# Ledger of designs, part 2: VH-VL binders against q8n945

Target 1, 189 residues: q8n945
Amino acid sequence: MGVSVDVHQVYKYPFEQVVASFLRKYPNPMDKNVISVKIMEEKRDESTGVIYRKRIAICQNVVPEILRKSLSTLVILCWKKVSILKVPNIQLEEESWLNPRERNMAIRSHCLTWTQYASMKEESVFRESMENPNWTEFIQRGRISITGVGFLNCVLETFASTFLRQGAQKGIRIMEMLLKEQCGAPLAE

## First folded at step 1 (VH-VL)

Design m10 (framework fv_mosunetuzumab)
Fold by ESMFold2-Fast, scan of step 1:
Structure m10 (fold): chain C 189 residues (1-189), chain A 119 residues (1-119), chain B 112 residues (1-112)
Amino acid sequence: as target 1 above (189 residues)
Amino acid sequence: EVQLVQSGAEVKKPGASVKVSCKASGYTFTGYYIHWVRQAPGQGLEWIGWIYPNSGGTKYNEKFKGRATLTADTSTSTAYLELSSLRSEDTAVYYCARSPFYTGWLDYWGQGTLVTVSS
Amino acid sequence: DIVMTQSPDSLAVSLGERATINCKSSQSVLYSSNNKNYLAWYQQKPGQPPKLLIYWASTRESGVPDRFSGSGSGTDFTLTISSLQAEDVAVYYCQQYYSTPTFGQGTKVEIK
């Protein structure tokens, strides 16, 4: 009933540069599915120095394209009957906790649009690499849970797995591009 | 144009602490890293650590962890190195230097501060 | 933890002649994704702070005379002064910035 995909990537760049690139990752021409990102809340804990941010991302709903590739009339017909899943865009909420003193950042994302039939969540961490203090370790787990669709669960979970893997790989390519372009430049605001 | 001006020479006894300042001018202080490097008489250069003034983030050479403290005051564009529990081996010229990023090249240097540790 | 080793420790060269200083790193400082060598060269005259000459192994800093050039890749690097001038008498240091910064021990260049 659920799918999870784990990613572990080492960026050979310092923590501060990787975090700055991550915060500027979207909008990006390499991922047109992300339409906008807006900061809803930002606050600093003065005792720890931790910076909390809440962002809302609006993304193009790609579920119709995924279902089209099923080659199943029944799957397409069921999609047409479930109006809540046919919205043109989905909203993702992202919360992040940046700890500049300990050089780590935790990120939690979840989908706000689909709560009755499916949930999509991501947990991510950026931290200084133990292998080299000038490198940044990135660990992410994406989870999609699908409930209440019976024998279609297997088909939908296969598509969900593909979606998570392709999304993770695109994200890594975008980060590597941004880091390469910013090599030797000061961190920008 | 770009300048880093350090505080004057210090003479300290073993066990004391010293605090060296580095005042930056001619550029956006929060846009660059400040590194600290020392040089014992007749010896080579030894890296101590860096501070990124925009965030207050720091990185230390393991040899100096626990004894060195790097801070910065963005209102005065001044970086500080405090070194505690001084020993005769700490006698050196201490330099601050600017870098465009964390462990990059050091493009502008302060004039140096001689710290002498003796009884 | 990258160890930088320079050779020779000292070098005497006549005015107008070529001076060559070598620098070896214990590990490669070439980052394959951007094809850059994380290596810099500095000049230090007595009583003065070091002055940046070269970064990215071969890029000359603004205002540095064209007689100074850097070359090499990976673990072996060279600083060349094509025609030594009197003002070039100094100690020269290589520095890697691929990981925690480390410097070579220095090469003293003098006349005669």
Scores: ipSAE 0.000, ipTM 0.462, lowest interface PAE 15.0, mean pLDDT 80

Design m11 (framework fv_mosunetuzumab)
Fold by ESMFold2-Fast, scan of step 1:
Structure m11 (fold): chain C 189 residues (1-189), chain A 125 residues (1-125), chain B 112 residues (1-112)
Amino acid sequence: as target 1 above (189 residues)
Amino acid sequence: EVQLVQSGAEVKKPGASVKVSCKASGYTFTDYYIHWVRQAPGQGLEWIGWINPNSGGTKYNEKFKGRATLTADTSTSTAYLELSSLRSEDTAVYYCARDTEYYDFLGSEDYFDYWGQGTLVTVSS
Amino acid sequence: DIVMTQSPDSLAVSLGERATINCKSSQSVLYSSNNKNYLAWYQQKPGQPPKLLIYWASTRESGVPDRFSGSGSGTDFTLTISSLQAEDVAVYYCQQYYSTPTFGQGTKVEIK
């Protein structure tokens, strides 16, 4: 059984500023769990102006920390029996397609680690808001599915929604803080 | 009381490797990151990297990437720094240090409330 | 890397008098979004490891005497010892943790 979380956020800032902040989000002193982000590939389509980027992020595996602090002793004892999930780092692959002419950006991310046992995928879109052309709409769907770890499948999935929500909230907070720092106060109307 | 107790002084030849230990006590070992910092004789402090004992995750200063290896053994509450391909400029006192408590998904801050006593590593022919 | 520069390299102060140590960063260590300066101060006595005195530029670590205070923001920071005591003879280091941790070169404080 999988878990999904949908996020819809309006940033009251122009598209170009929001995209610039997104691409500059890490390194960030508010989030030490992202160890590195490396651009693996970048291409520009001359006819459309679309810019494709492939990035790989290396993040700490924070699942053991979350289990230790948030879950019952029984769950922690069960986790100790599944050593194969205790890898130090998680690798995430991100692909993005930025269309400066149409003022939109599509992003796909997925976990490269634990593919045998877990699927973690995220699809996101930034686009000019229909409500106000100086605002940017952000829509994201995160999905986590865990299989092949026996009795821990359902246990790990029960906190997956909290994990996805915490990640989304942290990302939104960092974006809002960067936008205020770079661009000043949000644009009302 | 919180203590970080390091292994004794080492004398190594150029090209050798050294492994320094740091045994933690008086707190929950997996709640805090362990950092390694060195200090050449009469010089300032230089950050090497950190390890999260709970996950085994590590981060290295680019200067030491490929030569330093940080590990931890939670059963003995001991962190280790292994430094390979030693050169004379690696002669220094090596410290382990504890950073701030890892509170949640945001992580900890890289300032150090408790330090080990230091391990002198001398690299000479 | 953010380069930390302290001044002076050494300082002689009479017992009971004020000592001030400056620390400059090559880039701002103020994260404007949370309004925090990612700056710490340490005291190191001969043969001993460094001891944390101040974090977040101005917050005193538990057990550190009131005579120690930190101030400043952005790129320019000061550690002040309001009334120097004999046990304060040491080398003092600033450290930024805005990015990969880096330390100043140290300031030696001696009694005049």
Scores: ipSAE 0.000, ipTM 0.544, lowest interface PAE 12.3, mean pLDDT 81

Design n01 (framework fv_nepuvibart)
Fold by ESMFold2-Fast, scan of step 1:
Structure n01 (fold): chain C 189 residues (1-189), chain A 123 residues (1-123), chain B 107 residues (1-107)
Amino acid sequence: as target 1 above (189 residues)
Amino acid sequence: QVQLVESGGGLVKPGGSLRLSCAASGFTFSDYYMSWIRQAPGKGLEWVSYISSSGSTIYYADSVKGRFTISRDNAKSSLYLQMNSLRAEDTAVYYCARDLGYYDFLSGYFDYWGQGTLVTVSS
Amino acid sequence: DIQMTQSPSSLSASVGDRVTITCQASQDISNYLNWYQQKPGKAPKLLIYDASNLETGVPSRFSGSGSGTDFTFTISGLQPEDIATYYCQQYDNLPLTFGGGTKVEIK
């Protein structure tokens, strides 16, 4: 089973402001599932100016709650048999490459907790918009895959798709709130 | 229905030049990173180069850097590889491949490949 | 560069056998690894992505596992049409690198 969700958003704010808001995104009262975020590594390539950061996020495992909201006993019973995914918290590793000279930033996140049986992975880019240099383009793809679950694939795809879409939309809302709070009204052109 | 069709391979002498083309259809070409991957006769796969969806970001393997130029024409849904100063060790089947990556550090997932075009560098 | 060491370089097995191929990365690549099948005279075909996920349309007898530096690719019931060379490939970092390939033949 595999599900992917694509997001394309234009933030009507300069690149530097968008990146600053992204780096300050957590902790945030709008996302109580994120328990902690630690910077594990940070280095700068002096020849290119690229700043690499590695962060570890600890998040509440909400998969059991999402499935519980289904009224299907069959789905719940089958999920009980996949105990490997029943951990209290999920660790996410985030790597980012910020290029202030080129005004772009690539971000790669993946789940450390499930890597041998399932994957959760997200790839994102912030870059100066081609339409307006005072705007920032954001492109993201989230993917969730679980192998070996047989006929439950269709059901799990529906839940995974919903989870990814809601997560992406929450992220966009948080960014919009932070940008408005910290930088004022968006740039109209 | 995704298709990648390569052309331009052939026999060339050392020091010569060739230009490979890859015609894409069945998807929005301008949304994808594209790569060239080669395979010498009887040998394994070697990644050669990629180009971003806009054409602004390009990376080359050290073995071809300075001699090969990757480019694209999004209006024509076509990918190119200009090969100069060819050497015997460049003899290989060259594959065009679609890459699901969005950026330099997010590239490397080849879900569709062309049929390949043979380049032979020999006297 | 990340080196991908694939073993064995070739193997011969009977129809119905379980075939195992391994791939080792010179550094931790998490699960950023793909497996490809290449039949004689054909382009490679993606079989497995992100170490363990089966690509759409690929038979369930193929599977992948592993994380970090050690990865395994398995064919649980070898079929005649599985005669091919199999390659692992990392995409954790540039340049992208492939394993040396494993040629699978039927006895």
Scores: ipSAE 0.006, ipTM 0.560, lowest interface PAE 10.6, mean pLDDT 80

Design n02 (framework fv_nepuvibart)
Fold by ESMFold2-Fast, scan of step 1:
Structure n02 (fold): chain C 189 residues (1-189), chain A 121 residues (1-121), chain B 107 residues (1-107)
Amino acid sequence: as target 1 above (189 residues)
Amino acid sequence: QVQLVESGGGLVKPGGSLRLSCAASGFTFSDYYMSWIRQAPGKGLEWVSYISSSGSTIYYADSVKGRFTISRDNAKSSLYLQMNSLRAEDTAVYYCAREWDYGLTYYFDYWGQGTLVTVSS
Amino acid sequence: DIQMTQSPSSLSASVGDRVTITCQASQDISNYLNWYQQKPGKAPKLLIYDASNLETGVPSRFSGSGSGTDFTFTISGLQPEDIATYYCQQYDSYPLTFGGGTKVEIK
């Protein structure tokens, strides 16, 4: 069983500024759920100029808090069936490949904590917009897969879709705020 | 007045392709999960694939993974099954079925009449 | 995968008889089991859901019981129109699996 959510956004800022803001996005006062981000690995390919980075993020598990505020019996039953959702923190591993020459960056993230029962993955691309070279296109796909949960699918899909959409929108808002604070008004015309 | 009508079945050679369609009427198609279920001649029922109401969640039986693709068009109230690399063991009547899913209760409440797919010589 | 073993594969009974069909799951499925009726040349029809609940419009002579791994489907007072193949189906986990079916005939 899996859920996928796709996001497409244009940041009206040059690629280099968007990438710099993304790499400095966390820790951030606007997202208290991200406790820490640590760079574990970084290497540069001398022939291509591609920069590989591996980061580990520690995040608060927000599912129990959402459950506490929800009056939905279905959400409660779903959470009880998936015991791993009771862990206090989750670990996310992020890999990125920055290509400064082609002005694009690929990012892949996955959850380490939920591996036994579930997977959560995100793939993202930042690239120079074809509409305007001073703009940056952002495309992201989030995916959650859970095993052993039977026909609670509608509740799990709704929850997973909402979680992925809210996370993506929150990330976009944080990026827009950082770009405005660090780089000024968006480049129009 | 709920109706599901399958079409697209026929005789096809091994390695060939077919696309099945299921036309839904009499209910709000976009509110329901849908499945394809098949039955080989003289044999029992085998679940093939399901798709969520939005189309975002899709699952396949291991026997058809990589060969079959389920999809839906909510604007047209239609469900599809693209079948590639067909094998003799895919010979069956293919049913589309609507899923009732509320709380912990889940079942197929309406089925189409079925469409026969024969994979032979 | 959860394997559903259904017994018997076929039976013959007289009108008015009590008919019993069993279904066994390879693992605990709680009460997440349905029963369907399929008449020759027709699509299956839901009779029983959640192991023991009668679907609206289905005659009261049909009943289901059981939980965990062992389930029973009963027709109390077999009627001529009950000639069909009956299937159990689990919905505890993916993939969905059906029993092999029980063909019910009049002798």
Scores: ipSAE 0.000, ipTM 0.423, lowest interface PAE 22.7, mean pLDDT 78

Design n03 (framework fv_nepuvibart)
Fold by ESMFold2-Fast, scan of step 1:
Structure n03 (fold): chain C 189 residues (1-189), chain A 121 residues (1-121), chain B 107 residues (1-107)
Amino acid sequence: as target 1 above (189 residues)
Amino acid sequence: QVQLVESGGGLVKPGGSLRLSCAASGFTFSDYYMSWIRQAPGKGLEWVSYISSSGSTIYYADSVKGRFTISRDNAKSSLYLQMNSLRAEDTAVYYCARDSLWFGEDYFDYWGQGTLVTVSS
Amino acid sequence: DIQMTQSPSSLSASVGDRVTITCQASQDISNYLNWYQQKPGKAPKLLIYAASNLETGVPSRFSGSGSGTDFTFTISGLQPEDIATYYCQQYDNLPYTFGGGTKVEIK
């Protein structure tokens, strides 16, 4: 069982400003579900200029709350046995490769907490827009894969789709807010 | 330019141990996820394990979990696979492969030539 | 685990022919599929990534298509140097899994 959500967004701001806003995205008052973000590793390749950064984010596990509001009483009783729903917080590992010379950045994220029965991955790229060099393209794919047998897989597939879609939309709104408030008005077309 | 060179393969008896090495050159090794992929004689490809750029995130195929250990030394641009409790079904050519960094895609863009591991009495 | 079923297991075709190989995933993998070429005695080589993207330096006669569970790899105008075994590989979920391979031979 796999579910994916694709996002393609153009931010009408230069690459450097978009990347800076992304790196400062959390902590943010609009998203209290992100508890902390720590830089675990940072390396720069002097020959290429590529900057590798590894961050670990600790987030409130909102899966139980969302499922509680969305599912029937019987299903709610069943999900109490699922290990991904028992942990209070989720750890996400994010690796990024920033290439300031070529003005692009690749990001790979995955959930460290859900590894036996479910996985959550996110892959993203920021790059200078081919339409306008003062704009930045953002392309992201989030995936949730659930391995298991029986009725619960069908229910969780619907939940996973909603979770990824809402997460993507929230991320875009936060980025737009940060860019407008910290970098000024978007650049004209 | 980009090169991956495996070594350490050989003949071992069932229950024995062997350590494979992969020497990387021509790129910034510390920026890439690395994998081991094997191929039994006359058979298809089987992914064995990967390790993240820093070495903190590791995954194994169920067939080798608990017996094999992947590791890396970024200062030496080297990848390792420690293989314990070897079985006849572990007989294969073992390839070192680089995982891509481009545009969120996950593919093996460079492979070493492989090193043969034969588990037989 | 995601099962990758590749067909046919082998085929023989003439130079200049159009060759198609299919790959089916046991579950939806979106476009998270790669195609590799392995010539006898050599390591595999990436040809196509993310279902339809041609790797740099790979001849344009190779192409890929599909999404979800059904994928196709095509060689338009088979050449003698295309004698090889071709593998599909999913990267949607761990463990990464490969198809069984398709051996392509020339008549």
Scores: ipSAE 0.000, ipTM 0.468, lowest interface PAE 16.3, mean pLDDT 80

Design n05 (framework fv_nepuvibart)
Fold by ESMFold2-Fast, scan of step 1:
Structure n05 (fold): chain C 189 residues (1-189), chain A 118 residues (1-118), chain B 107 residues (1-107)
Amino acid sequence: as target 1 above (189 residues)
Amino acid sequence: QVQLVESGGGLVKPGGSLRLSCAASGFTFSDYYMSWIRQAPGKGLEWVSYISYSGSTIYYADSVKGRFTISRDNAKSSLYLQMNSLRAEDTAVYYCARDLYGDYFDYWGQGTLVTVSS
Amino acid sequence: DIQMTQSPSSLSASVGDRVTITCQASQDISNYLNWYQQKPGKAPKLLIYDASNLETGVPSRFSGSGSGTDFTFTISGLQPEDIATYYCQQYDSWPLTFGGGTKVEIK
């Protein structure tokens, strides 16, 4: 079993500014759940100019709060049974491939916590917009897959979809605010 | 519903040329990387070529470099493979396949048969 | 090129059996490996991506494990509709390469 959520956003800012803001996104007052971000690896391919980065983020576990805010009796009952989801912190691994020549950046993130029970994964692309070269298109797909059956399945629909959508919405809001603060007003058509 | 439909296969003589097409529907074609994968009769799968969403990044298997050209037309939601200097070992069913990052193929077309023989 | 060695090349099993297929990479590919199912006369279908993640809509009897150079694919209760050839595929490096395939037949 698995759940996926797709997101599309256009930032009316040049690619280079969007990428710079993304890499400087955390720490941020709007998202106190991100405790730290550490660069583990960074490599540049001298022939292509592609820059590979691996980062690890440590985040506060917000799953209990999301589940508690549900009005569903079934979700509340399932939350009481899933103690494995009640760890204090979550670790996320992010890999990115920045291609400055092609003006695109691919990003893969996955959760290192709960790997024996579930996979939480996000794939994103920033690229120069086809509509306007001074704009940046952002496309993201979040996926959650359950390794086992049983008690994890009782929360899959509500938790996974809500978690992915809330994360995407918060990320977009933070990016928009950072771009305005660091780069000024968006570029008009 | 996601659909990929290949066409353009057929019988050609060694040294000949063919152009394969793949018509995409049911999704935003310009958001996805695309690949061609082939399968010789009774044999396994062989990746042939990859193209990024914009067409700016292209890779080829060594067996087809210099002979095949991958391209796309995002306005027409179509993927192409121009095959030149065809050889008997190019005989295969050719599949087009979709992926966001070029790492896995979540949807495949039905395939189109290319037979190179005299 | 990264060589993907798949074994066995074929197997016959009974309905309800546990079937295991292995795939070995010629170099470390981390978890950048996928598994596909191809039924006779049909296009391949993605079953597992990134070594162990089950694709949406795929039955839970299919699973994958491994990292580095050694990977396994398991069907934990073989069904008649599972007769197919199964392929592993690496995406650590270009060119993308597939294993030779394992044909699964029912006795």
Scores: ipSAE 0.000, ipTM 0.463, lowest interface PAE 17.0, mean pLDDT 80

Design n06 (framework fv_nepuvibart)
Fold by ESMFold2-Fast, scan of step 1:
Structure n06 (fold): chain C 189 residues (1-189), chain A 120 residues (1-120), chain B 107 residues (1-107)
Amino acid sequence: as target 1 above (189 residues)
Amino acid sequence: QVQLVESGGGLVKPGGSLRLSCAASGFTFSDYYMSWIRQAPGKGLEWVSYISSSGSTIYYADSVKGRFTISRDNAKSSLYLQMNSLRAEDTAVYYCARDYWDSSGYLDYWGQGTLVTVSS
Amino acid sequence: DIQMTQSPSSLSASVGDRVTITCQASQDISNYLNWYQQKPGKAPKLLIYDASNLETGVPSRFSGSGSGTDFTFTISGLQPEDIATYYCQQYDNLPYTFGGGTKVEIK
C-alpha cells in the first residue's frame, strides 16, 4: 500500500528570500534528525540561467523509535523481520532546479536507504504567488510505498503517515522561523 | 551504452523448468533494482518480479509465486529467473529491465527479450 | 491490485494528425504513471515518466498529462515511425500494473 501527504503553504516573503532560507535550512538545531547535508553536484545552464544542485542528506532513522512507541507485538515483529528498518541512519538524495528568471524552483527527493523494503519520494515547488508577487507559494507531495507486506500494510501505513506529517510540520516551522530571523516580519500585502 | 541481453529461453514441456539470464553492461549493475516483465504472444505487458540492488528484497506477481525464483550476481552483472513447474500460460517473451535504484517503477532500459514456449 | 484501463485498444490516423490515448487507474495513483512505446518485434521504450516528464532523447511531439485516476498521452503530428503499441504503467503500489495497450496504425 502507499501513503501520501500533500502540503500547500504560502510564505509571505519574496521568492529570493524563501529560496535562500530553504538552502540554509540544514543543519538546524530544531531538527536534530538531520545529521549532515553534502552538495554532490552544482551546475549552471548559462543559456537558461537554471541552477541544478544535487545534495545528499544523512538523517537519523526515526522509524525504530516510532515502532517502539507502539504497544503492539505485531509492530515489533514487523520491525524484527525487516532488516532495512534497523539501520541507524537513512540517506536522502535531493535534486533541485532553481530558475531565477522565472522565479521558481523544483525539488525532487528520494530515500536511498529504504529501497529494499519501502521507497520514499518527495516533490516540491517554490514559485511566485499568483495572488501577490511578494509572496511565495510552496507545494509538496510526499509519498511512501511499502513492498511485500500485505497483511501489515494498515499498520505500516499509520506509521508512514505519522513520519510524513511530522516531517512536513517540522519543515514548515523551521522555514517560518528562519524567514522571520533573516528577513523580518512577513509582508502584509 | 546501457545494454541488457536476455538468454535461456526455449521450448519446454508443461511441468518442466528453464533458467533465464540477463547480462548487463554500461552501468553500475549493483546500484539498481532489476525487473522481469513478460508478454504472451499477441497480448500486453505483465510485470513478473523484481529484486533489489543487494538482492535482499524480492517481490513476485501472484501468477508466479512459489514457482519462479529471481536472483542476481552483482560480481558478474547478471540477473536470473529460475522457472519451475511451467504451465502453458507462462508462454511469453521475457524481458529484463532496469528499475530506478529506489524502486520507483521507472523501467528505463529493457533487453531484447527471450521467448519461452511451454507446450506438449 | 491497481487496475489500469487503457483506451482505445486500437486506432488508425494519418501522418500529421494529433493522437490521444487515455489511461484510467482504479484508485488514486497521484502522478506515478509511465508511458512506453513498443514497436513491432522490439522491446518497450520509456517515453514519459511521472505522468508528464519527457524522457531524454524522446521527440517533443510526445506528451503526457493527468493526475489521480485519469491520464492522457498525446502525439502531436503523428509520424510514420510512431507506428507502435503504447502502454501506460502505474508504480504507486506493487505489483506494477500495465494498461492493455493501444495499437497505433497509419491509414
Scores: ipSAE 0.000, ipTM 0.445, lowest interface PAE 18.2, mean pLDDT 79

Design n08 (framework fv_nepuvibart)
Fold by ESMFold2-Fast, scan of step 1:
Structure n08 (fold): chain C 189 residues (1-189), chain A 122 residues (1-122), chain B 107 residues (1-107)
Amino acid sequence: as target 1 above (189 residues)
Amino acid sequence: QVQLVESGGGLVKPGGSLRLSCAASGFTFSDYYMSWIRQAPGKGLEWVSYISSSGSTIYYADSVKGRFTISRDNAKSSLYLQMNSLRAEDTAVYYCARVTYDILTGYPFDYWGQGTLVTVSS
Amino acid sequence: DIQMTQSPSSLSASVGDRVTITCQASQDISNYLNWYQQKPGKAPKLLIYYASNLETGVPSRFSGSGSGTDFTFTISGLQPEDIATYYCQQYDSYPLTFGGGTKVEIK
């Protein structure tokens, strides 16, 4: 009982520019739900050149906002009963491994706030595109798992899917805006 | 009381199509998520597809995506799997199974059908 | 995708023995793991859900334990009717994945 959303995006910009934009993504006027991002740990492996970073993001819980847009009384009343998803904010732990020599970066994010009945995880990769070395491929797998809510699963499944898709699309739009602003027009095919 | 009965299996040539049905009885079908799971002869279990109680959320294993279509008819208490572009590696016993109803302890596959054999010849 | 590694792939034991099967997930799945019994020519039957809960009507000689990535299934006092293949399955995320199975035979 969970949902998964896969995203595959090609940014027509070199890897180094895409990674720099990703690391400077927040704060951003397009996404006021991200309250803060703090680097907790950063290490460089001298042998491989790989840079490890651990960041903690604090985000406003957007569940109440999304539910207010629902016109279903059943959905609203059932959600009020599921208190574990009504916390005021959520914390996400992000780990990343940047390999500048191989021009790739792996990212793993995990929600620290949700408990036994709900979890949120994201895995992402930025890598040099196989089609064009001046382009960057972004692949992301987000998932939300909800257990122990039986007949509410369909309703929560739809919500979780919408939440992941909206988050991914907003993230892509923000990245495209930053890349255009900082790096100029995208490179030709 | 709870019963799931599969039908529609048989012999088919590569590239062919087949439609499986699962008839549910003894419970309120519209309250349950449903899945298809398959098992190749002498091999282990492989999850194939999932459909939510309303039919709004559907997922497929990568091996069948684009070729198989899961659907349901809650008024008829029936689950379906339309299989197109069949390959030899699709040869398996296909089971339908339900996810438990319980609000607090919902989990997959408390009841399974007897299975229906699909054989794709070379 | 979450990989489920099950061991051993087969075992032989005597009636009355204590039998243990293990299952390891490639990532943390909390308690979202089931155990199934499949007899030759039959559909699988759920024995244990949520890592350690015994399904209704299942004999108490079957038990499950573990959390996170390491799980154990035990048969205390193996009976002749327990000859079967046993599978673990995670339901933390899609796609749902099964272990490779453990064939239990009696000597």
Scores: ipSAE 0.000, ipTM 0.425, lowest interface PAE 22.0, mean pLDDT 78

